# VHH binders against Putative ubiquitin thioesterase otu1 (otu1), part 13

Target 1, 329 residues: Putative ubiquitin thioesterase otu1 (otu1), of Schizosaccharomyces pombe (o13974)
Amino acid sequence: MSSLRLRLKYENQSAVETVEANATVGSFLDLVAAKFSLPRNSIALKFGFPPQDIPLVNSDVPLSTLVSSGQQILVLKNAATSFSTNEPAKPPIPNAATKPTFPPQTEISNPPAVSHQSKNTSQDPPYVSTPIGDIALRVMPDDNSCLFRALSKPLGFSPYELREIVANQVLSNPDIYSTAILGKPSIEYASWIRKETSWGGYIELSILSSHFGVEICSVDVKTGRVDSYNPQPATGQRTYIVYSGIHYDLAALAAVLWDTDVDVVLFDASDVTITPYVQQLASLLKNMHYYTDTASFSIRCTICGTGLVGEKDATAHALATGHTQFGEY
Key: E = the ipSAE of ESMFold2; O = the ipSAE of OpenDDE; V2 = 0.75 times the mean of E and O plus 0.25 times the DockQ between their complexes.

## First folded at step 4 (VHH)

Design g16 (from d09 with I28T Y53G Y103W; framework vhh_sonelokimab_d1)
Fold by ESMFold2-Fast, scan of step 4:
Structure g16 (fold): chain B 329 residues (1-329), chain A 123 residues (1-123)
Amino acid sequence: as target 1 above (329 residues)
Amino acid sequence: DVQLVESGGGLVQPGGSLRLSCAASGFTFSSYAVGWFRQAPGKEREFIGAISGSGGSTYYAVSEKGRFTISRDNSKNTLYLQMNSLRPEDTAVYYCAKESGIWRTLGSPFDYWGQGTLVTVSS
């Protein structure tokens, strides 16, 4: 179809909206936020019966793959999110400027009570308060280097340098990193992973954790499960990355939520108290729908440009064409 | 609809051997890499290794080289883990996992975990 006609329901409000059949979840979320005057980051969307979540992290998925024309969409306001925002400030009102005045002189005769400032949670990263402090999600830029960006601070190297280390390990050990394991010859894989547009995954996690002698714990937002790479690290150190189905971010013990320079991102690998707190962060993120369902995610073959939905379509395409390189639609 | 069912766990003495099996259904088994993970009490889930869809190549975590062997029988939709020279530290619930097909060329994370099978190494 050329359009989808949907009934939106938020509390006691309802509206009928028409969207193009190729409209994305992200563009639809923007429309819903504007329609009901809700912060974009506080919205959850459900459809069908029983109500099923519309994944908000996979904002490029065509809405028509999830819902049909005539369906009702339930709009819910989630618990406040602490997602950091980088929105430019609105220009000041032209006539808001006052004449320069001298502020009242403050004299230290009777110290006033310290004024309490309310924290602006919309500018904070997602975090959980724990007995050891705040465990915060440090969000990486939405680019194809997110794994390498997440590991940059813990490992002490730029994303480019980490890619080069991976490429060199692959080339130095072709008996381990064979075509059958890599999906392409080691020389081609090394060239591919050096490109800033190439995604990192479990092969890179395994190589980097081994190379640096650091345990890398990948925490899955959807399941809360923690995958350890190099669980007995030579350095005795561990770091946590957060996996949301398509994207990698970094978990940090934040002394100051708005200042990444004072983050603790390396922990004692023998410390059993940290992982449950990172799992609490993952639970918060899951409740905010900060994950991609790969069964319904819209992707594109980067070789022929064919649009595909989910793992099954991608696998069928690969078997039919030999093409095994995919990106977001 | 994807199912993975681990079996073969049990009580074994230090120095002993054990072979675990994973029966797969609901997907084209030979098209996906599959692997093994384990989780000891109070510890994180640890990656052990993976085997390519064809069975032609196996990748092991450094800590498991030499003692554990991964194999598969695509005609039976079954994955195996042969464990030799078992130690008390190998006591864990063992899980098999399917690589996410959408990310396989990117060294994808594993998904679709089974219930696991308990291995206890104790005298």
Scores: ipSAE 0.013, ipTM 0.526, lowest interface PAE 7.7, mean pLDDT 76

Design g17 (from d09 with I28T Y53G Y103F; framework vhh_sonelokimab_d1; at its last look DockQ between E and O 0.01; V2 from the best seeds 0.00; counts 0 for: pae E 20.3 > 2, placed apart)
Fold by OpenDDE, look of step 5:
Structure g17 (fold): chain B 329 residues (1-329), chain A 123 residues (1-123)
Amino acid sequence: as target 1 above (329 residues)
Amino acid sequence: DVQLVESGGGLVQPGGSLRLSCAASGFTFSSYAVGWFRQAPGKEREFIGAISGSGGSTYYAVSEKGRFTISRDNSKNTLYLQMNSLRPEDTAVYYCAKESGIFRTLGSPFDYWGQGTLVTVSS
């Protein structure tokens, strides 16, 4: 049965929840209420860019009709609108006061100031305007392949092909990619990373950057930190991905915000001006709360199944048990 | 609490060598991969390389292969970075980092960082 995997964000808390494809808005709201210990009637839900309200009026509506798997849902605590039913007193029908005929003042048609209201149409991706153009976030689906999808365009390969490259590299270099590094035997890792449900991480970033000779800069939304993989690449090219805790997106120089086909996604690695612009984008995203706080992220040990919250619990668990493999709860 | 303390930085002449150390505490050292990064002024933090928990496996950034060697002594809870044939462009603050199992799974390999040690390569 198809399920929706959703990222929930409430204040400084983050969770990933999987709901059934037939889950209703009401059932989802109950889940959110329980998860964050909030009164159901105090919860507002938003999704998308810019954030849009999930209508909660009709609780029987399938959630899948409103949101897609992999989406982030913002959970907001609404101050209890005390519906004071103040019955607005029927203001008295003021009387038909008289017709004064004021003369036709000649409306000097001031030319309409073309307020370039940049119609930020509700559909524009997050972006920052820079001297070189707009740095835009190209949002990847949250289908467990976001890293590979983000790197697909920069590297010129499909997510599947990129997984295969990683798998082959791991298999070909068992001395480098030992069980200790991989957390499992190379054969198993290769099989694992080939699965579309397997998440890529630093091993994949390192392998792919090295394989293609492209520097990969990961910009963390929460901290603004940039982690560079394979600096000074042979090609002299660099790409930027955006890391939001559990998700990767692509940062692009967008010639046209709504047209990804004309994006610049490879930059000269010697151009020092680009990184600050991508960091500005990350800052914007941070302010939009577009990140999962790993300190409060719900996870489980994949070895023993223990539920954990955040990095601290994971660390404590690892110290206590020796278990260092984790997955989503 | 996890602590990483880098040492061994300083001024060195071009072509010289330097060995950095990172003293680790607050976790089972041998259970985690650890790595080295560096950050030059006005530049991004760059991955240098990492070593597995057992010390049996190392991998490096392509740019650093051959000049830098990472090793560890688990009995001393210490990570090392041997740097040879140093160049002015190697001038940076060098950081050691600890792998987080959860972060690795989530796509971020390192979550604990030392304060760094400055390496200056200058004539």
Scores: ipSAE 0.147, ipTM 0.640, lowest interface PAE 2.2, mean pLDDT 83
Fold by ESMFold2-Fast, scan of step 4:
Structure g17 (fold): chain B 329 residues (1-329), chain A 123 residues (1-123)
Amino acid sequence: as target 1 above (329 residues)
Amino acid sequence: DVQLVESGGGLVQPGGSLRLSCAASGFTFSSYAVGWFRQAPGKEREFIGAISGSGGSTYYAVSEKGRFTISRDNSKNTLYLQMNSLRPEDTAVYYCAKESGIFRTLGSPFDYWGQGTLVTVSS
């Protein structure tokens, strides 16, 4: 708002600078020249993806009219620029501050065989009793596949198959799923989302709900709010996932609390009675503190091992280092 | 403190147009993707669309593409939703929301919400 936080990159050097929102192109050039010990008159500046020139002719232009806070600014020497731009196949550098690649969730190696434990009432999932039966939380493994795992049963496909469907939709529609939207070229995004460690979000929810003609309702534990993806589904069916800040689980009408095989996970989308019961489950989960405050969750940079707290620290780290790969701490 | 304040709602006739605004404060507006949701009486909150921090990319829910246009003015810290060819089914409270910005340019979880502005489409 009153300041711009920018990542400056010159050759193998990087720096994060904060400039006032009313800073001019001229004052910014002075800052860049001082930071990298470059002659002011030999500097060229580029921003965005693909890189665009910052016009330097009007020194009095407010920098905020040309670039946004969190962007990466490429610093080039005029003489070196004319030589370097003759190198074909040098890809544009994406903005690290606004394009984190990896969500912080841990891989689960082996689920233990706990069938007998799931029959104990003390080990039953959280649930609420309703006139239609028990609405229970079906907990997904705490990994980056939790969205795809939650949707596996309702949609009838494995997490790998759901990822492939998403990847194919992205590749088939590169005009919709551009590099600026995805944070990387669509072919790289397709490869990334196919990996079991890649986190799904609302792009994946939108693709899968549309592809399968199913409404997906995401119920937020912290607020109790319900977000609908594809509210007029072609199949007339709806499923509920439960969002707890960084993790997705599945809500099910459980005939038997300890036996997931008899769960009802698809509901009539026109049935207005179900959603309030899932919101009751969310309220129970909130009272159990089953949610992560994204402003304060703990994560680790998987490249340098730095411990970070919340999205602000993660974004600052990405802007400072270019590292956008995070895991749970 | 992060704040999002919607305005521009009101009563409009079917076939009419309306532009909603969302004034943002307490964070570096241009660094974050922001979006629009709506909630009709008796229905769940529905995702409408989102726009990247730079304004260079927009993403819409399939059903809303073509009638609604999302835009932003980073110099004014304001998000807009242009709504055309309005139908009675568009009657809802409209919310703006800020993405967390941690996981991708668009598609990250939303972490802050406005109080909403009511749009009523009725003859």
Scores: ipSAE 0.065, ipTM 0.599, lowest interface PAE 5.7, mean pLDDT 78
Fold by ESMFold2, look of step 5:
Structure g17 (fold): chain B 329 residues (1-329), chain A 123 residues (1-123)
Amino acid sequence: as target 1 above (329 residues)
Amino acid sequence: DVQLVESGGGLVQPGGSLRLSCAASGFTFSSYAVGWFRQAPGKEREFIGAISGSGGSTYYAVSEKGRFTISRDNSKNTLYLQMNSLRPEDTAVYYCAKESGIFRTLGSPFDYWGQGTLVTVSS
């Protein structure tokens, strides 16, 4: 009577399939083989997070005993027949590194919650295991667009497009986005935020959350504080970003830790369980010293939110950015 | 309200071609991925493919990529499916659908569906 609706991922392709609730592993494997034109003997299937093999040798087992509707199934092609249940033989996995390479990471790691292992020269992202899977940090390039890059995936637009949306909202609503709010005239602010050298801050979070009808929760690494933008979102959806005092990254439920294409980055805004999990990630990042201590800043640019130490920093900031409105912490 | 209206279906001989259209209204079309599904009588819906809001990324069911092309015109709020080299097994009602949320969700990837347009491939 009931159906399982599953998202199949094969390399850069995905498909949504609906199977009967009583479908067997064998019948599902036949469907996958036909769908992707793969030899049945070459297919391995994984599900959940961390990824676990769907046992293929017991093909009469109902698929519903292993997976739930709405899950993504990772389809892998092997060179030979693979019976992926308690498989004892596989090539060794080398461990070549002692710490993550992320700026500003440290060698401190919580082994149960964060993988410190390097498979080659690559690094796993920081993450915490939770009852619903791994909540991982997706680190953004350390540049002036990190806020927009972190929001690019959940909002569905490039950093450039997000900057344009902000600029257009500012220009279209001068009664809301006044010089008093922006720290400069709306036309100048719109021109300024379009520049790749301009940092986004709380104004951009407020505009984007309102424009897309999505709650944006910024979780502070040092304190675990959650700042919620648009807490009653029209879409009922929420996304999480992680704030380190000067940098924004994206928090994701990683169905496959090393594959960002299958991340879940939008959550039901009424779900009371996700925020504590992201706060656990923030706590891990705090132990790795993945933050800037903003308590040392005496002033903050009210336009971009940049923390500054004293008049010299404020003057240099004003010369570099054109921002001349500052507040205190 | 969100509305999706398919058109362009009809009777086609095997080996023929059809172009389906889906007119969208009631939402900002360019902000959402949209896709095509089909359903033969007595079968479940089958995913054909989808295209991102900007049109920059497309996804196809593997068997359809070489014969089917998905495109969109955001200035006309219209999604298209060009189908070539049609086979009798392509006979189905074809639906367009809007992807859930702005980017994606854990739930169903699609939340709004059109009424469908019938394509019959028969000699």
Scores: ipSAE 0.000, ipTM 0.097, lowest interface PAE 20.9, mean pLDDT 72
ESMFold2 (binder alone), look of step 5: mean pLDDT 81; pTM 0.823
ESMFold2, look of step 7: ipSAE 0.000; ipTM 0.103
ESMFold2 (binder alone), look of step 7: mean pLDDT 81; pTM 0.820
OpenDDE, look of step 7: ipSAE 0.021; ipTM 0.529

Design g18 (from d09 with I28T Y53G L106I; framework vhh_sonelokimab_d1)
Fold by ESMFold2-Fast, scan of step 4:
Structure g18 (fold): chain B 329 residues (1-329), chain A 123 residues (1-123)
Amino acid sequence: as target 1 above (329 residues)
Amino acid sequence: DVQLVESGGGLVQPGGSLRLSCAASGFTFSSYAVGWFRQAPGKEREFIGAISGSGGSTYYAVSEKGRFTISRDNSKNTLYLQMNSLRPEDTAVYYCAKESGIYRTIGSPFDYWGQGTLVTVSS
């Protein structure tokens, strides 16, 4: 390695720096301190996913033994929260589509959430037994933060922190996250997504998967289809969320069905055996009717009052009119 | 899984015509609306048109009325954009896109895009 190109991120500031392959941890700390005008002894550095501290006790260690070119280094000054970084320098590029504003949640005729009874007083989640162990559905609260809640454990951040990361990525890259892509100016979108009442979707999955260098696979309960965000992740890691029509949950390899603390929620992205097991869970959930059939739900455009049936009608209306705000009919 | 591959771009004189194709695979083509977008140098991405899964409904950006026609051949899993009376302002990279549905992609009606094909309109 002749040099390391690293993206440094501190609060709302980011910079790309090239350091020699023989640079030490100590010389890198000096560079970071100078770059962000921070006292050297107040700096903590994290890299990879989940975030790992760069050990600062031996300043003579070559940086190249700890990090690779292209990695993002998170710079912290006595922060209470840990922010994950293992993202390529290039920000994510979401598909350029009109941004809908969707109501928090509509009333949906949907079967009750599926659950299993355990031997203790806690109910076991739905799960499938596989050669690698039990793949379980970890149900998120039924609110507008369910996507951020599902990603909280895999990404190592609270739902609020994930919303803030999305908002900051949008604000930092207005040429990529344009009004045409977001459906509103980036400043307004950032403000909107910070609200706990705002639903996360494709833009957020695209931003977060790229920012954290993790592949996010959304497995659709109704169809069994897998939608991959960031299929070539810089971390080599993948997580699975379960999509049931309007709600997101997390799929986990559960060592103990009633204890989420021992869940494995990040998998090797090169492991081709895991996705079929998550699809088996989706099949179980489909047989239990754990999904909302969005093809036939009734909504109306809140801008023009047009009555619409199902997701495809809503999408067609949005494409035809630019109106993407919907409510119950 | 999903793949979209655009073709047919190139250099065209003003007033000329060009037909773009998008070959789709990895999904049930006839079950999804698909569309065309473009991005000119230094500008934001712009919606051009979309066509329903059956081909029975078409949707166009108001600014594109009359010059562009979207069509599909479900037997060939192919989407087309016929562009007539081309102008220098039509110079852009043209993208094929597949709709996913609003609830799955809250924030965007499209979740898969092709690599794009460049159209240059000049003498």
Scores: ipSAE 0.000, ipTM 0.126, lowest interface PAE 15.2, mean pLDDT 74

Design g19 (from d09 with I28T Y53G L106F; framework vhh_sonelokimab_d1)
Fold by ESMFold2-Fast, scan of step 4:
Structure g19 (fold): chain B 329 residues (1-329), chain A 123 residues (1-123)
Amino acid sequence: as target 1 above (329 residues)
Amino acid sequence: DVQLVESGGGLVQPGGSLRLSCAASGFTFSSYAVGWFRQAPGKEREFIGAISGSGGSTYYAVSEKGRFTISRDNSKNTLYLQMNSLRPEDTAVYYCAKESGIYRTFGSPFDYWGQGTLVTVSS
């Protein structure tokens, strides 16, 4: 199987770690203890939503039987705990019915559970309630770094650091990232993408997904379509960003809607259940008109103040003036 | 009005070849990068590759490099995808797409899409 990439949270600290698929609970505890400089016997681990304890009694259990790649692991410091390889024997289980008496499954699929969300809570992010928990929109600042900001948490680097990684990949592979693909020479593109005013898009998604060995799925609010970058990721992990015409946000499995520190933002790329839930969030956002139609959006050039309609007008303006910085009209 | 119309899909046996076409209209074709995506049953839409406006540069997703070739004929406003050594896992709806900006500064990777053409690889 693929390796497990897990986000570790200890108080205000976070780290992304990759472990072998056959790593044990014991070896993982050693890794966590080393990462946060904690005594091994004082560590408690929780995962999922709502948070559930990882059993520490069987140190030889494969971690992959308990957690999936992309999950967030909450690290807590407790009083010293005892580790045991076995649990006490339970009383004999009465002979239960030979089989559960469930009705025959004549229908393979059930209609999706109806999502319930607070429509009147302005402090809550947009979210949908799903069988796996709340999938929430984590809104990025409305600026030219929104792609890099959305990817900062999943990839474990600041927006500035992600821009540097892109620039370095462009400079290291000029045969792949040619002037024709980039729209300017690779040296000039690298300098341009380093600027906080430069918008990221499919070239950056391709570079970052390849560099980090993760799949990046961009979910379009207007259409509900999912664009995959690096669909067979080396790490076996996937993240979801939400595209609303000119802006990128992050989709997260939120343990607490108002606390981003406990979000799960990396998922197992082989898990087929997650994408439909993110598409359900996109459908909610579409119904809220949380998108800009790129054919007809109203923007202004931040350099000269010219009003523009749609990407074609913006492109024509950029070609005519060299101005590539746009904001809301 | 921008339009992209795919054609050339159909049923092909494993190991076979197909060439898909995409007829473009409503924009200056030679000024924009254009690309191919596919969506297999039960999967997300997957990027295959893109070709520069002049045709001088091609960029492929790693998994598609070697079996698929993207080309264009600017005199005919047509994008092509040559697919060789087809496998059952290549079964998908194939979409052509127009990049949103000449100088990729607008945050949208692709702004116009065709309706797709179905490729089925089966015996």
Scores: ipSAE 0.005, ipTM 0.324, lowest interface PAE 10.0, mean pLDDT 75

Design g20 (from d09 with I28T Y53G L106Y; framework vhh_sonelokimab_d1)
Fold by ESMFold2-Fast, scan of step 4:
Structure g20 (fold): chain B 329 residues (1-329), chain A 123 residues (1-123)
Amino acid sequence: as target 1 above (329 residues)
Amino acid sequence: DVQLVESGGGLVQPGGSLRLSCAASGFTFSSYAVGWFRQAPGKEREFIGAISGSGGSTYYAVSEKGRFTISRDNSKNTLYLQMNSLRPEDTAVYYCAKESGIYRTYGSPFDYWGQGTLVTVSS
């Protein structure tokens, strides 16, 4: 592609700019100076982590030789580059379990793979570079709400609100969502799905797709298969989630790999180019062994010790007993 | 859960050297950048340096250039800070920190700070 999408950050201001790939460092500096109303000779530019200087003395060098699409560019007004000197007091430590980081599926062996398998870029999520930009995996917390978390940004509602929407649709359409389909009466199912401990699956994907008019494409990491939930009527929008056997994550077109605020997560449903790129991401994740074989995985209920095989068994057990915590067998 | 345990601090005469260690557990060490900060009495925490997950990239605060060296041993889940030519002004509690992973905002990349190790440079 003939363009770079870059996020510019200066103090409390941020902007996403598209720059031609053949643009020079000098022309980019002019753009930055104009954007933030700064004197050209007062600007320093850094990118990446840890921060790397963009050499401004090489004003005729193509910017594309120094930075990649999706990079964040720090704009500084000839200030000290230490990023901690004016840091506020350390915030409370975030709960590690809720931190959305890429699961280290390929490093299940004891020694860390420092240059054993490939270069490790711990700052970047898994992604594939495409002509339209970087398609990145946005990892959801490993909990029973991962489906609702993955759909929260595309649909514009919190996980709790999405659960309420599902429950209300089930209650409003008992002829469609019968006991035979749900495995229990609709009143009981609605109550169950409202709980944060309840797993979402194909019923929830179908309901949310129909309610919002958004096509939801679930791409399976193990097989590369795409399961499309098509609404009637459709808004003409599509979102992609990544299914790794028991977990759901979000696929995003990332302007900045480390900043989710500028992600594109809704696409034109008529655009046939996007799905193959998400399948390429799934292939990358499969090579990292980022999946569980749901047909044969053995788990046990941590409350009653019952042995279970696969996601359907786990879901049925949860519905029957209310037990929603599972471990390896 | 994530744990970082600093060690190696103590009393050193001016001009001396110390090597600090940080033992990491509860996460895949080689997948995260890690770094060192310090806090002198009555001052805010100051960034010293960071090293990428692979060890291929290092970044230092300008004030520590040439005197301090950051390194890691991913086979031991350990981060190191080699401090040379120590001065009384280097007296501080030294902390190790782990990268937050996928950032929302550049400039605050570190969480899961250890309890610290005290370095006192005095005659």
Scores: ipSAE 0.000, ipTM 0.105, lowest interface PAE 22.0, mean pLDDT 73

Design g21 (from d09 with I28T Y53G F110Y; framework vhh_sonelokimab_d1)
Fold by ESMFold2-Fast, scan of step 4:
Structure g21 (fold): chain B 329 residues (1-329), chain A 123 residues (1-123)
Amino acid sequence: as target 1 above (329 residues)
Amino acid sequence: DVQLVESGGGLVQPGGSLRLSCAASGFTFSSYAVGWFRQAPGKEREFIGAISGSGGSTYYAVSEKGRFTISRDNSKNTLYLQMNSLRPEDTAVYYCAKESGIYRTLGSPYDYWGQGTLVTVSS
């Protein structure tokens, strides 16, 4: 005998709908799909603030157990094609993220130029405007966990959980992750990488990209070079991290520059248009001198305190001592 | 410590205009994005708009774009909301809020809220 009056918002559209209080999530999805002319499988629904997902897996759940009359419901397309919360897309969508609303590569009046005019401000994240939206730098805390922090959102696990996954893969595959590859015995490496103070690098990128079946593209700020880990991923998905010499950050397609909850951080791995946009972000960061030159910087071993100069000295020290933890001097 | 104080609410006739202010203190105002929200009785809190720390970027809820304008004066540590063409359905308590960091966190994007100012649109 009661009903829910809900305000639905989708991009530049809004609507007020009255729904029976006992209506299910599934029937509500049908209504939203019809109202905004969207495929059912492309819809994500959020309510409240900060935005909370309406679970779509159990479609027979009564909507009234999740939302109240008068509430606003935010309607978003799935993560693979737009600016949602980085929620997994149900079916893989080939080249979903490569098809901006405009003509594919070439825009309107200026062929290669892509609303590049990023007005980088000290208060906003660094970003570049593109035909598909804003590609923004999501800065990780400056600590030894920055790689795991950058991958936490794309892979869906905490930094601690990612470290544990790496450790378990190392222990389970000692013939692949040998002492020669790791620089120390696998048992010792597993114990070391579990520590929050242990630096992650190419070994961890290789392990995590393989374990999750995701391509990880590391874009180097200094050079613009892209290093791909697992280029033919089982999931068909790719994420981008930004490497600034000794630090890792995350690149995101940001619907709102200050709201990471609506970031898209997983892309279709077959999409050829995204990588150049992330390289444009890297170019912006390079112009801001957002990188450390690893050839000449002063570092120290955090285990034995030895002063070292540049990446070659650090590598030689690691090979000689087994120490792989370094800080700036 | 951190404090946000809204003012400028009141009774206004349909079609009228109001300018809301939010005075901020206890943090480096220009380093943080700030926004406006509203909540009517029996309804969820609704996002209105947000503005970057520098004022260079603004974002509006789609239904409010064109009628409402957000701005800030960093020299006065003050956030503004200019509301035009007001309708009875705009009746709500209006809140200003500070984001929790330069970049929004996954769990708690706005960490400080004002006490709110009531706007009533009625003849």
Scores: ipSAE 0.000, ipTM 0.110, lowest interface PAE 18.9, mean pLDDT 74

